VHH binders against q9y6x5. Designs and how they scored, part 102

Target 1, 379 residues: q9y6x5
Amino acid sequence: LPPKLLLVSFDGFRADYLKNYEFPHLQNFIKEGVLVEHVKNVFITKTFPNHYSIVTGLYEESHGIVANSMYDAVTKKHFSDSNDKDPFWWNEAVPIWVTNQLQENRSSAAAMWPGTDVPIHDTISSYFMNYNSSVSFEERLNNITMWLNNSNPPVTFATLYWEEPDASGHKYGPEDKENMSRVLKKIDDLIGDLVQRLKMLGLWENLNVIITSDHGMTQCSQDRLINLDSCIDHSYYTLIDLSPVAAILPKINRTEVYNKLKNCSPHMNVYLKEDIPNRFYYQHNDRIQPIILVADEGWTIVLNESSQKLGDHGYDNSLPSMHPFLAAHGPAFHKGYKHSTINIVDIYPMMCHILGLKPHPNNGTFGHTKCLLVDQWCI
Short names: E, the ipSAE of ESMFold2; O, the ipSAE of OpenDDE; V2, 0.75 times the mean of E and O plus 0.25 times the DockQ between their complexes.

## First folded at step 3 (VHH)

Design p7 (framework vhh_surovatamig_d1)
Fold by ESMFold2-Fast, scan of step 3:
Structure p7 (fold): chain B 379 residues (1-379), chain A 126 residues (1-126)
Amino acid sequence: as target 1 above (379 residues)
Amino acid sequence: EVQLVESGGGLVQPGGSLRLSCAASGFTFSDYAMSWVRQAPGKGLEWVATIKQSGSETDYVDSVKGRFTISRDNAKKSLYLQMNSLRAEDTAVYYCARDKGYTYGSWYEPSYFDYRGQGTLVTVSS
């Protein structure tokens, strides 16, 4: 029988939550599996970009989902909630569910993972749910487990996405211990439900399960706002994305717009596209705008308005507050092994190895994850 | 180009109800999430409620949850806020706002409003 993999994401699960709160179900999962304490995500540290990096192994400049709001300078198209199902935005890469379906006689299943309800290179997940945030975790889990158990050809790759703790992290901020404790306990209970369901269905011993996230969360404040309207008039530019990374499309001379922005706040960095730091791997794509503003951790860029969000992400990917974790269990993984750090782009070639797939060219390094795997020699 | 025009504000007694409307023009209304934002006297802007493009998904600030209902009619290019069990603390200017801060993957991504109406005043007092 071919190997099977379930990839689970809890959006916005900051790595150090594991040290600051109790997770009895997750700790039992880790005890008989592996834990990567920090996953260094890609810049910008946002939901869509990092979820697509997990399943493609590519930096954002290479896979084309460079932000949650985008403008393509060549085609003049705008990416928004209403047109995120246009394959144009997703076609610069080949995600693992497409590779899984095209290389072998295998099926893929998806419960809400970003991109899985879009036909990419004319291929959509064999089983999928159209994105709807109102659908419960339990319903997503019921569909995934049904598809893993009862499909022909067999589902060998399945994904499951959940919006928490990101939603509550934004609403309450990561430093609100009372509210975050309640939210994180609920997530741990959902992990317990997932494990119990897989055991009851006889899937647990033969299924590889990865639990991870796309980014972390940092505390924001009304005392840490950067008012962009104080820097520059709206008539000089089109705003493509705002906070904490602002994407600026100049309507006038680029140098004039840059000069108006560069000295406006000590709490943001202003980059011409060619001057964006190489370490971000965020330059070589038509969807990256001519001027990018990067706010310092915990600072919010606004347009003469207050922000009600007490937590945010999107900041510099070197910040530990932006890092998620990765835990895994199953026949491919060692038991009771802890690893310090991997890059989020390393997940894709590891998953391809587990499934026996030939990876598309990618930015990940298989060597970084080999110590997690029982069939690999780790030195 | 883009216009958002609020109506339905007024004076209402505590415990009363009021329905706000917003008429949108100059853009494809069904392509945008929409929000209601308010500003109480002497305070900053506070986000109140959001509704996604299809109208099936909504979110609210905790202080109005269970009392306010956001809805939309894409055919009429209109946004609504049904306000029940009104309290003195709900006194504010209410703005209709076009929301580009949400992706379909998250309700709580930082919200920003690229266009806002002129506002409609709601006063809750005896």
Scores: ipSAE 0.012, ipTM 0.425, lowest interface PAE 8.1, mean pLDDT 89

Design p8 (framework vhh_surovatamig_d1; at its last look DockQ between E and O 0.24; V2 from the best seeds 0.00; counts 0 for: pae E 7.0 > 2)
Fold by ESMFold2-Fast, scan of step 3:
Structure p8 (fold): chain B 379 residues (1-379), chain A 126 residues (1-126)
Amino acid sequence: as target 1 above (379 residues)
Amino acid sequence: EVQLVESGGGLVQPGGSLRLSCAASGFTFSDYAMSWVRQAPGKGLEWVATIKQSGSETDYVDSVKGRFTISRDNAKKSLYLQMNSLRAEDTAVYYCARDKGYRYGSWYEPSYFDYRGQGTLVTVSS
């Protein structure tokens, strides 16, 4: 029987939530599986970019989803959360569900993972749900388990996306223990429901399950705002993305715009595209704008307005607050093993190995995940 | 084509109540989450409350929780905001807004509303 993998994302699940809150169901999952305590995500630490990095093994400059809001300088197209279904934006990489369908004559299934409702290189997930935030976790789980159990050719790769704890992290901030405790307890209950459903359907013992996230969350404040309007007039630039990484498209000379911005705030770094730090791997793509502003952790860039966010993400990927975790269980994984850190791009070649797929060229290193796998040895 | 028309604003004393209404036209009202957004004098836009398409799920900014109630009537294409225990800080122009809801890392920021009405002024003063 072909190996099967279910990849689950809880958006915005900061790694250190595991140390500050109790997760009885997740802890039982980990006890019989593996835990990676920190996953170093890609820059910028946003939902669309990191979800696509997980399934391609590529830095954002290579897969082309460089932000949640983008502008392509060559085609002059705009991308936003409301119009993300144009295949143009997704075609710079080949996600794992496409590879799974093309190499192995197998099916893929998806409950709302970013990109799965889009035909990429003329291939769409065999089974998918169009994105709709009103659809419950239970309905998403029901569809995924139905497809895993009743498909021909068999579903061997499935994805499941859930918006929490990201939405509540933005609303309350990660330091609000009362509200975050309530939200995280509900997520743990959903993990319990997931495991119980898989056991009931006879899938649990033969299915590999990965539970991960795209990024963390940091505390924001009305006392930590950067007002861009105090430094530059709207007539000098077009704003492509605002906070905490602002993407600036100059309407006048680039150097003049840069000079107006470079002293705007001590809590923001201003980069010409060619001066963006190499460690970000965020430079070589037409969708990366000529000037990028990077706010310091917990600072919000605004346009002469307040922000209601008490939590945010998108910050420097070296910050532990931006890091998610990875937990996994199944026949491919050791039991009771803990690992410190992997890169988020390492998940893709590991998943390809589990599924018996030949990975496309990628930025991940299979060696970093070997210690998690029963058929491999560390170094 | 898309139109949102607010009504029900006025002058009220602290501790008083007002009910705002919004009449929607030019789109299928039941397909969209709807929100109330406000702008206080000299301040930026602030999201206040959202109601999902079915009307069963609601969300509020913390400063109005327990005081304000958002509701909708899909048959009448109408959105409501019941405001109780009003405070001086609730003084603002209130806008009815069409909201596509939370999607992949977006949040209820005023800038995410694709259509907004002309507004109705609420003044809380003694």
Scores: ipSAE 0.317, ipTM 0.666, lowest interface PAE 4.0, mean pLDDT 91
Fold by OpenDDE, second read of step 4:
Structure p8 (fold): chain B 379 residues (1-379), chain A 126 residues (1-126)
Amino acid sequence: as target 1 above (379 residues)
Amino acid sequence: EVQLVESGGGLVQPGGSLRLSCAASGFTFSDYAMSWVRQAPGKGLEWVATIKQSGSETDYVDSVKGRFTISRDNAKKSLYLQMNSLRAEDTAVYYCARDKGYRYGSWYEPSYFDYRGQGTLVTVSS
């Protein structure tokens, strides 16, 4: 039988939550599997880009999903959470669920993972749910497990997405222990439900399961605001994305716009596109705007009409507060093994290996995950 | 056209009470979660409270918990905010806002509240 893999994402699950809160179900999952304590994600540390990096193994400049809000100057198209179904945005890369179907004539399934409800390279997941935040975790889980058990060709790769603790992190801030404890307990209970469901269906021993996240969360404050309106007139630029990384499309001379912004705040770095630090791997794509603003950790870029979050993400991907974790269980993984760090792009070649797929060119390093796998030598 | 019209603001002493109302029109009111947001002088827009479509689920910013109550009447297309034990720090323009909904990290983005009223001023002063 072909190997099977379920990839689960809890959006915005910061790595250090594991140290600061109790997760009895997740800890049991880890005890019988593996843990990567910190996953270095890609810049910018936002939801769409990082989820697509997980399933492509590519930096954002390479797979083309460079933000949650994008603009293409040639086609004049816009990308956002309310407008994400145009294949134009996704076709610069091949996600693993497409590879899985095309290379081995297998089926893929998806419950609301970013990009899974869009035909990419004229291929859409054999089974998928359209995104709907009102659909319960239970219903998503039921559909995924049904497809894993009863599909022909068999579903060998499946994704499952859940919006917490990201939504609550934004609302309450990650430092709100009372509210976040409640939220994280619910998440642990959902993990318990997942494990129980798999056991009940006889999938637990044979199914590889990865539980991970796309980014963390940092605390924001009303006292740490950068108001762009105080630095530049709104008529001089179009705002494509706002905080904590603003994407600026100048309406006047780029240099003039840059000069008005470069000293706007000591807590914000202003980059011309060609001057973006190489370590971000965030330069070589036309969808990256001519000027980007990067706020320091915990600072929020605002306009006069902007709403304030108590938590946010999207900051420098070297910041620990931006890092998620990865846990895994199944026949492909060791039991009781903990690893310190990997890059988020390393997940893709690992998943390809588990599924017996030939990976597309990617930025991941398979060697970084060898110690997690029973069939590999640990370096 | 979507319209939200707030009322009920005014001057009140510390410890006093006010009840804000919002009249909604131009959309199916019962299909949307609704929120109150406020903007104090010199500060950004702050979330205050949210009520889900059915009215059975509510949420509050910590600073107003136990003092404020959000409610709605779907038949009347109205949103309410009962404010008790008012404090000086509650002074702000209060806005009725329609929730766009969370999707893939879009919480409290600039357009998270896709519509809001003109606001009503609440001043808490001795």
Scores: ipSAE 0.396, ipTM 0.731, lowest interface PAE 1.0, mean pLDDT 94
Fold by ESMFold2, look of step 5:
Structure p8 (fold): chain B 379 residues (1-379), chain A 126 residues (1-126)
Amino acid sequence: as target 1 above (379 residues)
Amino acid sequence: EVQLVESGGGLVQPGGSLRLSCAASGFTFSDYAMSWVRQAPGKGLEWVATIKQSGSETDYVDSVKGRFTISRDNAKKSLYLQMNSLRAEDTAVYYCARDKGYRYGSWYEPSYFDYRGQGTLVTVSS
């Protein structure tokens, strides 16, 4: 029988939450499997881009999902929640569930992972749920386990997405220990439910499970605002995305817009597209706007004098606060092994190896994850 | 062309109630999250409430929780705000706003709109 893999994301799960809060169920999962303490994600450290990087192994400039809000200058198309299902946005890459279900005697299932309700290269996940944030974790899990256990051809790759702790991290901020401890305890209980359900259905011993996230979260404050209105009239540009990486489409001379912004705040870096640091791998796509503004950690770019944001992400991917973790369990993985760091793009070639799939060209390095796998030498 | 027209404002005493309406036209209403924002005299804009496309998800600023209810009727292309137990600090111009986007799994901040209406004045005073 072909190997099976369940990929689970808890959105916005900062790596150091593991050190600072109690996770009896997740720690038991790790004890019987592997942990990667820090996953260095891709810039910008936003939800859509990083979830697509996990499943394609590509930097954002290469897979084309460069932000949660985008504009394509060539086609004049806008990407947003209301227009995220147009395959145009997703077709610059091939995600792993497409490759998987095109193999002989295989199918894929999805409970709300970004992109799985879109026909990418005319191919939609074999089984999927349309995105709806009101659907409980239990219902998502029930659908996934039903598909894993009852489908012909068998589901060999499945994804499960959950909105927490990201939603609460934005609402309360990661430094709100009282609220975040309550939120994270609920997350740990859901992990316990996941493991228990897999055991009850006889899936636990032969299913590979990865629990990871797309990014972390940093504390924001009303004392750390960058007010663009104090530096430049709104009429001089179109905002494609605002904070913490603003995407600026000039309406007047680009150099004039740049000059008005470059000294706006010492807590914000202003880049012409051609001057974006190479280490971001965030330059070579038409969807990256002519000017980007990158706020320092914990700073918020605003258009008015106030912000409701207590936690945020999207910052420089070198920041530890932006990094998630990865834990995994199953027949492909060692038991009780801890690894310090991988790149988020490394997850894709590892998953392809586990599933016996030929990876598409990608930015990941299989060697970075070999120590996690029982069939590899850790050298 | 996108149009948002607020109505239902007025003068009420503390403890009173008002229901605000917003009529939308010029776009597919059911495709967008919708918000109410307000501006008190001499203050900046304050986000009040948001409702997602289907009406199944709502969120409120803490100062109005339990007193205000946002709702929508996608068939009528209408957004509503039921305002109960009104206080003097609720005095503001209230704007209906189309949210520019809803981030997948993220907290949504209403300072990010692409269109708003003309506003309707709510005055809470003895």
Scores: ipSAE 0.049, ipTM 0.541, lowest interface PAE 7.0, mean pLDDT 90
ESMFold2 (binder alone), look of step 5: mean pLDDT 81; pTM 0.825
OpenDDE, look of step 5: ipSAE 0.301; ipTM 0.684

Design p9 (framework vhh_surovatamig_d1; at its last look DockQ between E and O 0.32; V2 from the best seeds 0.00; counts 0 for: pae E 6.7 > 2, unsure alone 63.5 < 65)
Fold by ESMFold2, look of step 5:
Structure p9 (fold): chain B 379 residues (1-379), chain A 126 residues (1-126)
Amino acid sequence: as target 1 above (379 residues)
Amino acid sequence: EVQLVESGGGLVQPGGSLRLSCAASGFTFSSYWMSWVRQAPGKGLEWVATIKQEGSEKDYVDSVKGRFTISRDNAKKSLYLQMNSLRAEDTAVYYCARDKGYKYGEWYEPSYFDYRGQGTLVTVSS
């Protein structure tokens, strides 16, 4: 039978939550599978970009989802929460569910992973849920398991997305032990429900399951604000995205805008597009604006107002607070193996290998993940 | 013509109760999250509570948990806030807000509310 894979994301699950909170169900999952303790994600460490990097193996500049809020200067289109379904934004890459369902006798299923309700290259996931944050984890799981069990052609690749602990991490901050313990306990219970449901349906022994996340979370504070309006009049630029990486489209001479911003705060780096550090892999796309502002960890860029965020992400991808984890279980994976780190773009070629798919050109390195797999000689 | 009209504010002794109401019109009420926000004298907006479209998922700021209950009636296009065990620090103008919600990890900020009502004043004092 063809191998099957379920890819699960719990949004905003910081890697060190595993050390700092109790996860009896997730720890049992890890004990009988593999753990990657830190996944180095892509810059900007935001939700849309990193979820698309997982399923394409590409840096943001290459797949074209460069932020949660974007502007394309060639077409003059804006990406926003009311305009996120236009295939234009997603068509610079081919995600794994498209490649998978183009194979003979295969289909793909999705419960709300970013992009799975969009017809990318005129191809939408064979089975999918339109995004609706009010739909419970139980309903998402029930749909996914129904499709894995009852579809013709069979579903061989499935995704499942959940909004926590990201939503609560923003609200409380990662340092709020009381509230985050409650939130993370609930998530661990959901992982327990996932495993139990797969066992009850006879899927557990032959389904490969990856549990991962897109980014972590850092503590913010009302004491760490960067007031952009105090440095520059908004008439000089169009604001495409605000915090913690602001995207600035100058309305006047770019050098004048840069000079007004460059000394705005010692807690913010200001880059002309050509001066963005090469290690970010964040230059070569028209959707990356001429000037970006990168706040230091825990700092928030605001427009002359307070912020209610106590946690945020989007910062430099070298920061450990921005890193998620990856755990996996199934016939493709070793049992009881722990690995220190991989790059988030490495997940794609590993998933392609597990599914027997030829990967599209990508930025991942299969060798970084081969020690997780039973069919590979490690080193 | 999106409209939100709050009512039910007033003067109350500490430990008392009030029920706030919000009448919505000009949009598909059942398609949106709804929130209560408040503004104490001389302070910025504070998020108080949110309720999702179907009414089963609710969240509250810590200072009101166990004392306040948000609810909605989608057939009547109405949002409610039951406030019990009121304290002096609950004194504020309370606003009904249409919440843009979040999608894939976007989070609550004052800029996430695309419409807000006129407010209703709640004063808790001896």
Scores: ipSAE 0.016, ipTM 0.381, lowest interface PAE 6.7, mean pLDDT 90
Fold by ESMFold2-Fast, scan of step 3:
Structure p9 (fold): chain B 379 residues (1-379), chain A 126 residues (1-126)
Amino acid sequence: as target 1 above (379 residues)
Amino acid sequence: EVQLVESGGGLVQPGGSLRLSCAASGFTFSSYWMSWVRQAPGKGLEWVATIKQEGSEKDYVDSVKGRFTISRDNAKKSLYLQMNSLRAEDTAVYYCARDKGYKYGEWYEPSYFDYRGQGTLVTVSS
């Protein structure tokens, strides 16, 4: 029987929430599984880029989903809500569900993981749900477990995406103990429901389950705004993405736009594309704009507007506040093992190993995750 | 043609109340998150309140929490903002806006609204 894997994402689950709040169900999961305390995500620390990095093992410049809002300079296409299902945006990489379906003639199932409702390289997840934020966690879980039990060819790779705690992190900010406590308790209860359903259906003992996230969250404030309109007039550029990483497409000479921006705020770094720090791996793609602005942690870039976000992400990926965690349980994983840090791109080659798939070339290092696995030797 | 038409603005004294209405046409109103945004004289746009498709979730800028209530009537294709305990700082043109809302956990600021109405002026003055 082929090994099976369920990959679960709770969007915006900051790693240090595990230290500051109680998670009885998640702690029971970890006690009989593994915990990676910090996952160093890719830059920019946004939902679409990091979710695609998890399933491709690639930096954003390599997989092509470089932001949640994008412009491609070669084709002049814009990535937006109205064309996020255009395969053009997703075709620079091969996600694991495509490899799973093509290499092994197995099925994949998806409850709203970014990209799973798009035909990528003419291949769409065998079973999928179109994105709809109104669909409950329970309905997503019911569909995934039904597909895991009632598929031919068998579903061997399944994904489940949930919007919290990201939505509440934006609304309340991660430092709102009262509201975040309530939200995180509900998430822990959903993890409890997940485990109980898998046990009841006889799936638990033979299924590998990974619970992870794409990024963390940092506290924002009305006192930490960068007004871009005070730096440069709108007639000089087209804004492709705003905050906390602004993507600037100049309408005039690039150097003139850069000069107007470079000293505008002490809380923002301004980069010409070729000067973006190598450590970001955010340079070699036509969808990365000629000028990139990077706000300091907790600062919001605005256009002569108030920002109502009390929490945000997208910041420097070296910041611990931007890091999620990874917990896993199943026949492939040790029990009660704790690991400090992996890179988010390392998840893909680990998952390929568990599923017996040949990984596409990727930026992950299998050696970083080998101590999590029972069939690997670790010193 | 997507159309949003605001009404209900006017002159009111500090501590008074107003109810703004927005009539929507040209799209499936019940399928969209809706917001109220405002622009004070000489200032930029400020998001005020958002409501989910079925009215199940509501959110407000901190300065209006407990004073303003957003609501919708999907059958009438209408959005409302009940404003109580009005302050001089609430003086602004108020716009009804079709909202991108949440997508994959991302919350969209006023600058990302795809449609807004012509606005209705609210003046809070003695």
Scores: ipSAE 0.073, ipTM 0.457, lowest interface PAE 4.1, mean pLDDT 90
Fold by OpenDDE, second read of step 4:
Formats: C-alpha cells, sequence, structure tokens
Structure p9 (fold): chain B 379 residues (1-379), chain A 126 residues (1-126)
C-alpha cells in the first residue's frame, strides 16, 4: 500500500504554548512520535503565505502568496480572504496535493486548507471542502477520514485545517491565561478526538500524521499603536495590507511617500522594496508593494479606526512569538524523539520523501528533518 | 433573501430584565453561528455574545458574563438574549447578526458578521 499522510494545522498555535499549558492528548501523540519544538516560519508570518510555504517548500517571494491581502498592479487584481479563489494567485507554485495527484495518479483530500478549493495548474484536490468556519472539527475530520479510507484512487495525502487558537489569540491575546487555557484545552480535546477516530478506523498505525501550525501570536495593546494618518494623508497612497506589515502603494512619487513614513514611529521600520532585508526572502516578487512598513513586536499599525485585537501575528519571523511547532506520528517517524528547530520550508521535502514524490524545486533542506525519519541517518 | 428581525427591546430600570428575540429567514439558520452585537450612543459596534449551531457552545463579552444568556431554537429559526441585572451601560441598540465565520487569520469582532437586523433599542434608566 502506498504511504499515506495527513497534514493538520491548528492556526496560530505558538510553540511555547506547549511549555506553558497542559496538553495530555498532544503529549501522548508526541510521546509516540516526534516533536520539533520550534519551526521558523516565513516572512511575513501570516496564514495564507505560511500555509502555502508548508505545502510548496518555498519562500513567499517564490510561491507568490506574499500576504493575506495582495494587489497585482499589472492585472489590477486583488487577493483577500473574501477573494482567494482565482488560480492567478496560486499558479506561481505547485502545492504537494497537486503533485501527489499528477505524479503518482493518486487522490488528495482537503478540509479547508488554504488554496485547496482552487484549481491550481488546472488541478484541484480530488476531494475538498469549501471553506466554512461554521463547520465543526468533527465534520471535517469525518470527511477526511472517510476519504482516506474509501477513495479510489486512494487518497494518500490529506490536509485538515482548524481556526483555533488563532481566532481566540486575536480576541483575548496570548497572555490571557484564563481564556487561552480554555481554548487550548479544547484544541487538545480535538487532538484526542482525531487520534481516537483514527484508532477506531484502524488508520492509526499506518497513517502518517503531522500536526503543526503556521505562526504564533504576540500580545498587542491599545497603548502600542502606530497611526499612519498622523504621518501621511490617505490620498497619497493605497493601502494593500495593514498590520503588522503594511503594504503601501504610492499614488504620488514613491520617494515622497517614503519620506513621510520613514520617521512615523520609532517602533516601525520603513523599507523601500529594494531595501527589504535579505533574510526575509521577501523582495523578488511583483506582488510585493513598493513600500512596506514593519511594526515592532506587539505594535499595531492603525488608521483612525481603533483595533480591538489583543493579539496579532505577521511580525518578523525571527521572533519566537511567531514560531509554531511540529509534531508527527506514524510509520515514517521515530518514537519519542524531540528536535529543537527546523525551517517551515523544510516540511515540504520531508513530506515528499514520505509520500515517495519527487519534489519540485524548493527552498527546504531535507537534511534538517532526517533525524525525524526512521529510514534516514541522523547526523 | 436573508432577514433578521429583532424584537423585545424597551425601557427598563437598572437591575431589571429583558428578553430579546430575533426571527431569522432566508437561510439555513441551524448551519450558522449567531451573535448579538450592540451599539451604544456615540460608540461603535460591540460584540455581546455568540452561540454555535448546536447551541451548546456559547461565548460572551466579559461585561455581560453572568448576566446575559444567549440561546437559540433552530426549529423556530430564532435567536434569544436573556438580559438580567441590566445596567445603564447596557443601553444600546441590539442587533441580531449572522456570523460569517473566521477566515484565515483575519479577525475583527465587528466584521465577523455578514448580516445584521434593524436592531431593537434597549434603554436602561431610572
Amino acid sequence: as target 1 above (379 residues)
Amino acid sequence: EVQLVESGGGLVQPGGSLRLSCAASGFTFSSYWMSWVRQAPGKGLEWVATIKQEGSEKDYVDSVKGRFTISRDNAKKSLYLQMNSLRAEDTAVYYCARDKGYKYGEWYEPSYFDYRGQGTLVTVSS
């Protein structure tokens, strides 16, 4: 039988939650599998970009999903959470579920993973759910497991996405111990449900399962706001993305816009596109706007409207608060092994290896994950 | 066409109680999270409470916890808000709202809803 892999994402699960809260079910999962304590994600540390990096192994500048909100100046198209189904935005890369179907003539399944409800390179996941946050985890899990068990050609790769603890992180802030404890307990219970379901169906021993996340969460405050309206008139630019990384499209001379913004706040770095630090790998794409603003950790870029968010993400990808974790279980993985850190782009070549797929060119390093795999030498 | 119609608002003394109702039509009510939001005079929209499809999971803004109870009857396509121990600061127009759901990291409480009723005025005054 071909190897099978289920990739699960709990959005906004900060790595240090594992140290600060109790996760009985997840810890059992880890005990029987592997843990990567910190995953360095890609800049910007937002949901669409990082989820696509997981399944392509590419930096954002390479796969073309450079933010949750994008604008293409040539086509005049916009990308957002409410407008994310145009293949134009996704076709600069080939996600693993497409590779799985085209390269091996297998089936893929998806429960609301970003991009899975869009035909990419004229290929859509054989089975998928349209995004709907009102659909329970149980229903998503039931569909995924049904497809894994009863499909022809067999489903060998599946994705499962869940919105917590990100939504709650935004609402309560990651430092709200009372509310976040409640939320994270629910997440652990869902992991318990996942494991139980797989055991009941006889999938547990043969299915490779990765549980990970796209980014963390940092505490925000009403006392840490950067108001752009205090620095520049809104008529001089178009805002493509706001916080904590603002994408600015000038309506007047770029230099003039830059000069008005460069000293706006000591807690915000302003970059011309060509001056974006190389370590971000966030320069070589036309969808990156001429000017970007990067707020310091915990600072929020706002307009005259007040923000109600107590937590946010999207900041510098070197910040520990932005880092997720990765846990895995299955025949491909060791038992009881913990690893300190990998890059999020390293997940893709690992998944390709597990599935027996030839990876597309990517930015990941397979060597970084060898210690997680039973068939590899750990150096 | 999606319709939400609130009722039950009125004048009440501090410490009093009111029960708001919302009649929903034009969509599969049981498939959606439903919420109450309110707007006080001179203030923006504020989220008050949310209830999920089955009615077992509920969430409240801190200021109303222990005083307000959200509930729903899917058979009647109705949403309710029992408000006890009302305070002056609870004075607002209360709206029934359909939750469009969280999507991929973009969240703002007032923007969480795609449809909202006309509202019902609740005035708490001595």
Scores: ipSAE 0.334, ipTM 0.736, lowest interface PAE 0.9, mean pLDDT 93
ESMFold2 (binder alone), look of step 5: mean pLDDT 79; pTM 0.812
OpenDDE, look of step 5: ipSAE 0.250; ipTM 0.656

